# VHH binders against Ubiquitin fusion degradation protein 3 homolog (ufd-3): the designs that were tried, part 8

Target 1, 271 residues: Ubiquitin fusion degradation protein 3 homolog (ufd-3), of Caenorhabditis elegans (g5ees6r586to856)
Amino acid sequence: PLVPVPDFYIIGLAGKGEKAIAKLKELNEKQDAFQLNPDQINGLEELFVLPTSSNYSSEVTQSAFEMSLQWPVEHLTPVLDFLRIALTHHSLNSYFCDRERGQELVGRLIAILVSDPADVALKVLVCRCIANAFSHPVGRNLFASTELSTLAPLVVRQVLNEKTVLQMSAATALANWSLALLQQSEQCEQLGPKEDLLRAILNGIESVDSFGYLGEDAIIRLLQALVTVMWGDASVIRLAKNRNIAQIAARLKDAVSNDSGKNIARDIVEM

## First folded at step 1 (VHH)

Design v9 (framework vhh_vobarilizumab_d1)
Fold by ESMFold2-Fast, scan of step 1:
Structure v9 (fold): chain B 271 residues (1-271), chain A 121 residues (1-121)
Amino acid sequence: as target 1 above (271 residues)
Amino acid sequence: EVQLVESGGGLVQPGGSLRLSCAASGFTFSKYYMAWYRQAPGKGRELVAGIYSGGSTSYADSVKGRFTISRDNAKNTLYLQMNSLRPEDTAVYYCARGPYYSGWYKPFDYWGQGTLVTVSS
């Protein structure tokens, strides 16, 4: 794997979404308030046939999300599955991540991550929505601006979950976050957000005795996030050294067998 | 003795094209992340495009689709192909050496002298 993260990871569609649309229709019938009409359901279904290069956004599709995101947390799984796809489209990303709606979206994602007990599938899809939000400038600006102290620790916690699919989705979100902050810092003098993301990651993982239970791909993605947030930044690197990142990286290295991952971890140990 | 020498700047009309070159010497060019930055009058320096040692690239949103960064490791040269130039692209363009691939923790440490690009009718 390349370091720093060379481009934003997009967690795209697998298949035509038949399972997701069937589940959406099932749960829609259970809604007392915010029930979707057939046009709104069709608008969401269209997202599975549009290319990710499409700048398509319709008022019907927007209204479908405005309604369905108000559903009870336990019914949100198919809604978030559609939202992660929507966030890969420039116009929908801009709509949901802008100044008017962005903070409410972030608040909703936080509420899902802190819900107890949240379904693993819900947490996976929240992390995938966060990862895909970085695919366009408006989403990058939203997540780079204000929520590092509250949202980042919640995402880091998901990297440490026992389920490998959640580990990978969370590590991918952190990798994209780190790239967004690297690009932002190169366009302006903002070191604070990078330091905050690094602190959130290190705070979350510093007490882990063994990373052997983590999937190797998630460890490598996490190592990419760590390198990317530190890349070419003496102040961030000093912070990492003071936080004993070398010991943490040594433990990550012990849990990975892939030579590329071992090389990334070794570079952190030796910096 | 690390040196980065830019060339290819000049005056061009809106919609025109320019190709910038950066000749690198004094280090193993192929192992370093390389970047183009620019600085417009009265503004701070901003990243335009970067290219990693492995060949993957990144671009500022304002230039994506119009500019192409590339490298020729055999010639120790970094390029920036600029198409569909706009008045707001007017700036001094700088070549920068980024982190080493196995010592990536070193910051941007060398910058060229800059080459002026003026886009004007």
Scores: ipSAE 0.000, ipTM 0.250, lowest interface PAE 13.6, mean pLDDT 84

Design z1 (framework vhh_7zox_3)
Fold by ESMFold2-Fast, scan of step 1:
Structure z1 (fold): chain B 271 residues (1-271), chain A 120 residues (1-120)
Amino acid sequence: as target 1 above (271 residues)
Amino acid sequence: DVQLVESGGGLVQPGGSLRLSCVASGFTFSSYEMGWVRQAPGKGLEWVSDISSGGSTGYADSVKGRFAISRDNAKNTLYLQMNRLKPEDTAVYYCARGEDLYSGTYFDYAGQGTQVTVSS
């Protein structure tokens, strides 16, 4: 039987801060504008040692992100690495995802994906920021109300990238997004966003010739996203059937070897 | 599915030792960075140690000189030798799979964890 994603995934439960800090300092020296001072760098360093559930709301840490997010896209890799961790902290999630700053965050993430940077790490970290935004209610509310017609297709494109780490990060973001929409629909019956997310996923994957190049973990997260967005919703299920979900799920099943992925795909086919 | 199964935790007095093990399945173990992260009661995750596919190791300042990470690629097993344990080492210890993305190891999977309690 079809079951939803049980809990939100948090990507990079722990990172190796020393190397990320070294890269941040290296790129900080190359900045003509928006260069971080030592206090701001120390504020970012603290994120790797603080509990993810901590109520961390340092103004110096906030200012460090406000400055460093203005850096050229090519220099954002360590900034986004610190940001994905910041989004797992309740107070920083609220700060970046609230009504005042949430649209700026979404716009910046869209701009990075639209620029299609050659550095795959930038796209990976954008997807991880999106995934980790769902770790707290404020981030869930932001992305549940986000313009899915713009951001979701960009994330789905990353699932189809040749690099397995990017595939997995993007698929995890979609899985978390699906769960957030499911939970929101249970509270206030908002159905439109679930249909929009399903359309974005199906539009992206329908034209794929073969799923054999995709990592198995990414396919499983994608299947979890599909099941979760369809869960208990006759309207969404009807849309999926009209978009030939059974055939798509059968093709995804052929690309996985583990029983978990095969079982999810089989259940979708037999829906 | 990626599966990581930790064992070896337990109750130990301050100054004692424990050896944690983690058996991995569902991926090519030898190709990945592996590590240990821990979560003390009421706190978030703290990185403890990592080891590259080539055997290079890293340690958090709080455990340097006391803990030793190692791996056995033939057995798909990761180890953490914990010596001179302190009450502040009390935590659930998680085995974690990582990747070297640009500047170091990031953990994308963790097991169920094993409880370590250091108490007098």
Scores: ipSAE 0.020, ipTM 0.374, lowest interface PAE 4.7, mean pLDDT 85

Design z10 (framework vhh_7zox_3)
Fold by ESMFold2-Fast, scan of step 1:
Structure z10 (fold): chain B 271 residues (1-271), chain A 120 residues (1-120)
Amino acid sequence: as target 1 above (271 residues)
Amino acid sequence: DVQLVESGGGLVQPGGSLRLSCVASGFTFSSYEMGWVRQAPGKGLEWVSDISSGGSTGYADSVKGRFAISRDNAKNTLYLQMNRLKPEDTAVYYCARGSGSEYDLYFDYAGQGTQVTVSS
């Protein structure tokens, strides 16, 4: 089954990294402050050859990110591409998402998402970083306890973007977020309110008249997020019904041709 | 229900050949870029090859001239013909569906993988 989300999606499964490495080196030469030395560049390159299950952590790699994350926003594209890979490694996930650095990471991701250039690539990579942060417990705890009222609406906005790749990256982040909240509630813990994520999603999409421009897979990921955040929770289901989720799900069903997507949407309509 | 089911892996001698297959279901196969990625023991994920909906192919430098990717849209099947196999090709091979990322490769679905072991 597709619902609830069966496991966390990891956006880093494809990984040669040649484009990211080349662009990192190009932009590094333009830095006056926070320029990476050769050892730091090598530490980032190693991320593409190490197993994601490794307990890899390098002081040099950490310092490379501490330097390069200070670059101007317009130069952050390859840095965030390396960061999304780093977040799939247990030790680096813990490093960036822990109590000391986690809120700074969240603040940086928010700052990028509220920027108003038409830089789709940068916003795609922010959504991929958020999605991959859920690959390990420390990242799940950070985003489950993060201020949902600020970050979640920004991610929902990206689902509605015209670019299919951004839609998919954002919908994947929401799907992972919903699973993290579900798993925490199943442990008899309420870390981060499921109602806040549901409200953010519904507030973003409730006035959309047609979802026909969205890629089918992004619609399915969004439907997975909606069902997963409601899964087995009477109070969340009641909130959704009061927000007319049936009408929203009917419009999502109209925009999808895949039987699985239609079945998920139909089940929401018939709740 | 998006599913990718790999087969064709196994144990093979250096210099030998294997052909991997991946049967796709739950989406319009012909509309998507498809690819193969692998994970060797103690290594990270490595992109191996991809093929666009139009049939254009790409290959990692490590496999160029030895591997050939192809697809049969009528059968919803992706193939990887692996020739002149080396011990360094030992890995779990995953069939993956592309999402159209222009900056990097992004695979939004992957199968369970099939083990390829090259030894001797």
Scores: ipSAE 0.015, ipTM 0.199, lowest interface PAE 7.2, mean pLDDT 84

Design z11 (framework vhh_7zox_3)
Fold by ESMFold2-Fast, scan of step 1:
Structure z11 (fold): chain B 271 residues (1-271), chain A 122 residues (1-122)
Amino acid sequence: as target 1 above (271 residues)
Amino acid sequence: DVQLVESGGGLVQPGGSLRLSCVASGFTFSSYEMGWVRQAPGKGLEWVSDISSGGSTGYADSVKGRFAISRDNAKNTLYLQMNRLKPEDTAVYYCAKSPEELYDLFSGYDYAGQGTQVTVSS
């Protein structure tokens, strides 16, 4: 079944990352400070040849990120592409998302999402980093415990962007976030984070005049996030009903032709 | 306006074969890297295979030697030939396009189709 989200989505790699590697090398040559040496570049290249679930960690790879994340924002696109892959590896996920470094990572991602003019590619990769951070327990703990009043509305805004690649990446991050909160609530009965994520989603989408411009796959991920955050939770369901989720779901249903999406939306309407 | 329409899924017995097709429109198909990703019941999305505009192919270890990706640029169609199918191959298969040129500096795929269900069962 599609609901609740059955497992965390991994925004994985197609091919060996030749485009990302080429752009990294190009932009590395432009750095006045924090330029990567050949060993550090090789450490990042290794990420594209490892299985996504591997327990890979290397001090040289860690140092490459410590250097390259200090680059000017306009040069960060390939760095964030490598980071989203790194976050799929258990040890590197723990390294970036732990108590020591996690808040700095969140702050860096927020800074990019609020920046003007950050290009669409940077926002896509930030959403992919957030989505992939949920692939392992340390990343789930970081983002599930993050102050949702700041980050969640920024991610929801990206779902509503005109570019379908950004819509999909952001909706995938929300779907993973909803699953992490569901799993956390099953261990300890705490409602605050689930209610905050639901409010952020509904606040963002309730004012949208038409969902017709949204890609169908992004709508399905968004519907999955909504159902998953409400799953088995009478208080969260009541909040959603009070926020008129039935009307919003009916409008999302009108924007999809896919039977899976229509079925999920219908189930929300009929709650 | 990018459209990807998958077909060719269905029910097949273990050891059987299926050929998936994806008809693309709304972009210059021959200029983009294309791929297949799948989502098995109870699992996340898994990259299956890709093919560059020049015809270079890649495969996930789980399908290497059994699956073959190909493309027909004259028909704007991507294919996945699936041989020696296993119950573990049961999934919704999605046709995927690389990002538009302004984003093609990173490796990854957009899922623009509704997918096609493949069920391998006796």
Scores: ipSAE 0.014, ipTM 0.201, lowest interface PAE 8.0, mean pLDDT 83

Design z2 (framework vhh_7zox_3)
Fold by ESMFold2-Fast, scan of step 1:
Structure z2 (fold): chain B 271 residues (1-271), chain A 120 residues (1-120)
Amino acid sequence: as target 1 above (271 residues)
Amino acid sequence: DVQLVESGGGLVQPGGSLRLSCVASGFTFSSYEMGWVRQAPGKGLEWVSDISSGGSTGYADSVKGRFAISRDNAKNTLYLQMNRLKPEDTAVYYCAKETYDLYTGEWDYAGQGTQVTVSS
């Protein structure tokens, strides 16, 4: 079934990265500080040929990210593309999302979204990094414990952007987030994060006059996130009902032609 | 900085041929997909053709069978061979480098374009 989210979505499995590598090398030449050496560039190139099941961790690759994440925001597009792939590898996920580095990563992603860069690719890749962080337990724990009141509204804003690729990447991040919170709540009774994610989603979509511009797949992922964050949780369901989720779900249902999306929305209306 | 210099346009009779060229600099030409887009007077941009770094090609239905795209990576040059030209092919033709942001389907075209006019 589609609800609750059946497994964590992974965006962009390791594969063809020729353009990302070329762009990285081009922008590396422009760096006055934090320029990568050839070994560091090779360490990043390896990420596109490794299977996601590989337990890959290299001090050189870690060093490459420590350097390149310091680049100006307008040069980060290929760096974030390498990072989203790195986050699908168990050891690199643990490295970036652990107690020492996790808050710095979150702060960096927030800063990029807050800056609202003209290059939509930066916003897409931030959302993909967030989505892929959920592929392993350490990333799930980081984002499940992160202050959702700051980051979640920024991600919801991206779901509502006019670019369908950004909508889909952001909706996928929300879907993964909702599943991580559901799984966390099954292991320990913490309702605050679920309520914060639900509030962020509802606050964002309540302001929208029409959902007709949203891509159908993004609406379905958003509906999956809503159902999953409420799944089996009477308190969160009551909060959603108090926020008139039935009316919102009915409007989302009208914006999809796909039966799967209509069925999920109907389930919310009929709660 | 990305530089794309188009040439080869001009006035041609219906049924005639033209070969457009685009000399690229400021980026690793061989690593990017390249293409041609055009804009007729009073109309929006229309994708015409593209070619991958490995040589795989695509064409708009309106030009399929008449146009041929090619590239010379050693010369950093993109070509468009246009055969059996029609008045409807009249447009400014832009050489385009596929943006790194392949996810949005956008094209970078930094050139001035080259005017193709098909008229008697």
Scores: ipSAE 0.014, ipTM 0.258, lowest interface PAE 7.7, mean pLDDT 84

Design z3 (framework vhh_7zox_3)
Fold by ESMFold2-Fast, scan of step 1:
Structure z3 (fold): chain B 271 residues (1-271), chain A 121 residues (1-121)
Amino acid sequence: as target 1 above (271 residues)
Amino acid sequence: DVQLVESGGGLVQPGGSLRLSCVASGFTFSSYEMGWVRQAPGKGLEWVSDISSGGSTGYADSVKGRFAISRDNAKNTLYLQMNRLKPEDTAVYYCARDSYEELYGSTFDYAGQGTQVTVSS
């Protein structure tokens, strides 16, 4: 009865590009090193004009990211906002997620989440970058091969944050990650990463006293992630049952009013 | 509690000018990014302009070169100078407080009651 997510979620333009570029310009003036020139700023602004998932890349845009990603973490908010959009473009996704640069991207995202910045927007945008990395095969392959023991628990922590926008962004990243691992396992029968992701999710949520503070949409994305990572895999399902997923799913069901979400939770309880 | 009170709207002919004001209270105004959003009859909210705590400004393409946002931190007041007004600028204009989360998520966490701007010949 389990039904996996049908396709990857893409977190497209939310808000206006003019806001992001204005903040980028403000923070650019504070840089002693790695300050962007006007051509580099224009290269980033172009990303908000192009259609989502178009195949866009330029050396100027790549250079702008190479410079701005070196900024102090507290100044990265607009940089990560442009990066999440860049990751929806096939050529830029390949540039950032390939074998040469992919581990550096993962390490940078981990470092930001580990620093636990007070600014929630940084955590939101890290999760959105992770989610959008899955929009193309190169990004999917990167995260399918990524060390889940480090990154996955950090993302699960964000699902449990009090801010609903962060919950949703993190849950979306987990749903996409689950689908990428499912597709990878169907091609290569690689089970380890699915078990690691399931363990990370269950380790985080089993300690929660009440799910009532979680937004309904975030709970639905989290339930979709659980179903997708378990789907068609007897070993992963057995691990979940041994971790009492039926009780956890029943509690998540009680926190949603949407019939679709209740149906997903019921299917987990009854599997 | 947080309060935002707009004023300065009214009826104006095309090509005219209006200056909107927003008086803020209940929070440290100078620490927050502030903005203006508008809602035309029968349409959704449209972001118009914002200004950072440091004075950096952003504008929607539809108003660039015609509108100017500014702030007076000593008076806890946000302004929008609107020049060369067009019939399509007709809307209720809302003063709003931005957070970093809202700047890159949805929109503003607090908005005022709004002030009506009507541009008609």
Scores: ipSAE 0.017, ipTM 0.206, lowest interface PAE 6.7, mean pLDDT 84

Design z4 (framework vhh_7zox_3)
Fold by ESMFold2-Fast, scan of step 1:
Structure z4 (fold): chain B 271 residues (1-271), chain A 121 residues (1-121)
Amino acid sequence: as target 1 above (271 residues)
Amino acid sequence: DVQLVESGGGLVQPGGSLRLSCVASGFTFSSYEMGWVRQAPGKGLEWVSDISSGGSTGYADSVKGRFAISRDNAKNTLYLQMNRLKPEDTAVYYCATEGYDILTGEYFDYAGQGTQVTVSS
């Protein structure tokens, strides 16, 4: 079944990254400060040749990100593409999402999502970084325990964007977030974060008259996030009902032709 | 299909002014960094100016204080206002864009056909 979210979605490699590497090198030459040396560039290049499940981390690769994440926002596209991959590796996920560095990472992601006009590709890559942060326990802990009231509404806004790739990346991040909070609540009796994520989602979508412009896969991923955050939790379900989730789910159902999506939406309507 | 069409070049006397325009199509213009590069006779490409999606501008030292880059996102048009032109500014000027194709995960780099600027008496 599709609900609750059965496992964390990982947005992995789509190719060998030759063009991303070339772009990184080009933009590196434009840097007045925080320019990468050849060893740091090589450290980032290795990320594209490692298996998705490898436990890779090197101090040179870490330093490359510490430098390149300080580049101007308009030069960050290849950096965030490398970071997306890095977050799928246990050691690098732990490095960026730990107690000492996690808040700085979240602050950088927020800064990009609030920038206008932001490159759509930057917002896609931010959402993919958030989604992939949930691939390991340290990232799950970071996003489950911090910045939820600030970051979650910004991600929900991206689900409503006109670009279907951004919709899907943002909805995937929300689905992973919902699963992380569900798993956390099963280990300890904490309801606040689940209610906060539900409120962020409903606040973002409750005024949308028609979801017909959203891609069907993004609608299904959003429905998975809604069901997962409510899963087995009477208090969260009661909050959702009081926020008219049935009417919202009915509008999502009207926008989807896929049977799985219709069934999930119907289950929410009939709660 | 990405298309960049430059116009506004011509012959001008030293100290004169020209305004170059570039009409873009085939991509979400407002989301991408835009720039101007030039090639003088017998020389390589020289970066002249760029403007980010957020409106931040950069200029080569050789044109700083004389040229102004701007964009009109409603018209998908990039501009270069060129003042106090010098013979050394004689070149073919190309409108350029670079970006990331989020569907393929590939970077791209496009330039138009160029517009000739000749600064001579």
Scores: ipSAE 0.016, ipTM 0.279, lowest interface PAE 7.0, mean pLDDT 85

Design z5 (framework vhh_7zox_3)
Fold by ESMFold2-Fast, scan of step 1:
Structure z5 (fold): chain B 271 residues (1-271), chain A 122 residues (1-122)
Amino acid sequence: as target 1 above (271 residues)
Amino acid sequence: DVQLVESGGGLVQPGGSLRLSCVASGFTFSSYEMGWVRQAPGKGLEWVSDISSGGSTGYADSVKGRFAISRDNAKNTLYLQMNRLKPEDTAVYYCARVYSDELYDSSGFDYAGQGTQVTVSS
């Protein structure tokens, strides 16, 4: 089954990251400050040969990120590509998303999402970092409880971008976010964050007349996020109904030819 | 979960024909560019053919005019019709989902099946 989201999606790298490694080395040579030494570069390269969701952690790899995340925004593309892989490793997820460093990470991701619309690659990688942060408990806690009102609307905007790769990355982040909040509410019955994520999604999409320009996979992820955040929660469902979710879901259904997507959208319309 | 399952390989004489099939699941097949790649004994991966979501096709020079790629979006199935087969076509053939990596101005494949063996006897 597709709803609720059955497990957290992990956005893995296709291949061994040769393009990311080459670009990292190219941009490293251009740095006046925070230039990586060979050991730090090697520490980042090791991320592409380790299994995802491992217990890997290295002080050299941590120092490489502490240096390279200080680079100018326009040089961060390969750095964020390495970071989104690092976030799939339990120990590195905990390192970057803990109480000491998590706020700085979130602030950096927000700064990129509010930058010029032309930086599609950076916004893709920010959404992939957010999506992958949910692969482990520390990342889930950070994003489920911190900056939801600020960060979630920025991610929703990316779902509506013209570039299908950005749509998919952002919709995947929302799907993971919805599952993290569902699991959190089952543990402590704190409903505020689920309502906040639902409001952020509906605020972003309610005025869209046609979703035909969105890729079908992104629409399905978005539908999964909507159902998952409402799952088994009468008050969240009532909020969604009062926000005309049935009409929004009907428009999403019109943009999907896939039976799975049509079925999810139909269930929202008929709830 | 993304799955691609190939079938249709086998042993054929030079000049013979085979039709490969690939059944896709776990993603919206119609939205993706799909392709075939192959690996001959002792050689690296070679791109064979691709087909866009809209039906536009591309072919490696080595197979152009002999192979035809097609798709059936209602069945989530990709096909490769291979005609006038040569000993050089001997390889494991993989169905692949194509991605566009706009981050680094490149494209490739992000998922591939387990492959199907094609052997063209001399």
Scores: ipSAE 0.028, ipTM 0.332, lowest interface PAE 4.8, mean pLDDT 85

Design z6 (framework vhh_7zox_3)
Fold by ESMFold2-Fast, scan of step 1:
Structure z6 (fold): chain B 271 residues (1-271), chain A 120 residues (1-120)
Amino acid sequence: as target 1 above (271 residues)
Amino acid sequence: DVQLVESGGGLVQPGGSLRLSCVASGFTFSSYAMGWVRQAPGKGLEWVSDIYSGGSTGYADSVKGRFAISRDNAKNTLYLQMNRLKPEDTAVYYCARGWYSGSLRYFDYAGQGTQVTVSS
């Protein structure tokens, strides 16, 4: 793995998505309100046959999401699975992440992450939606301008979950977020300080005595996020050193066997 | 004052290539995101591609794999290499300076445009 993060990670779908389609149809039949019609279901099915980041957008597909996102939290798993794919399509990314709809989307994702009834699968899909939102400029701007004090700590919490799939999805979202902030700082855009994302990450992980339960891929993505948010910024680097990042990086290094991960962690220790 | 001057458009056969250029003046070019937007006859503006000051690029799905955006900060010049052109690519192409406000992308300045016509 290279640092800083070389490009935004996109979490795509393998195969036809038959399981997600079948589950969507099953849960659709249980809806008293906001039930999808056959055209709306077909519009969502088409998302799985298009290449990642294709420019697919239709009013029918948009209306299918406007309806299905109103379903109860316990029924949202297939809806979010379709949404993460939709966010890789330029037009749908712009639709969901624009000024009018973007804050509502962020609020919905926060609500799921703080919900006790939300299972691991829902939280995985929320993190994947966040990660994939960075595949296009409108989504990058939405999440880069989102209140870091509220959303970032919730994503960091998911990196520390016992389930490796959730760890990886959350760490990928953080890696993309760090790259968006780095690129936007190069544009002199009005984004939240990189210090806020660094503080959120360090606040979440600084008390962890051992990272041995984390998957190696998640550790490497987390290390990439840390390096990328500090990249070329003396004030952010100073904040990290004052927060004892060297000791934290040493513990991450102890938890990874991969040479790339050890090398990134060592570079942080030796900053 | 801000100026953006496009060139390189013309008539080309389907499957052909064109390279568009845009010379910028009146601002610190290296500090801004730059992009290309197009307008086909009788249609609205469509975003085509952009490039951040740091070099990161984005493309509309309709042009991915065929178009490549690049910039030369020393020359204050933005480029769009267009390959494997299709009749559907026929449009006036505008160079634009980008900025962001919340979740929306805005282009606060655009040039006069250069016509690209893809026809047999």
Scores: ipSAE 0.000, ipTM 0.083, lowest interface PAE 22.0, mean pLDDT 82

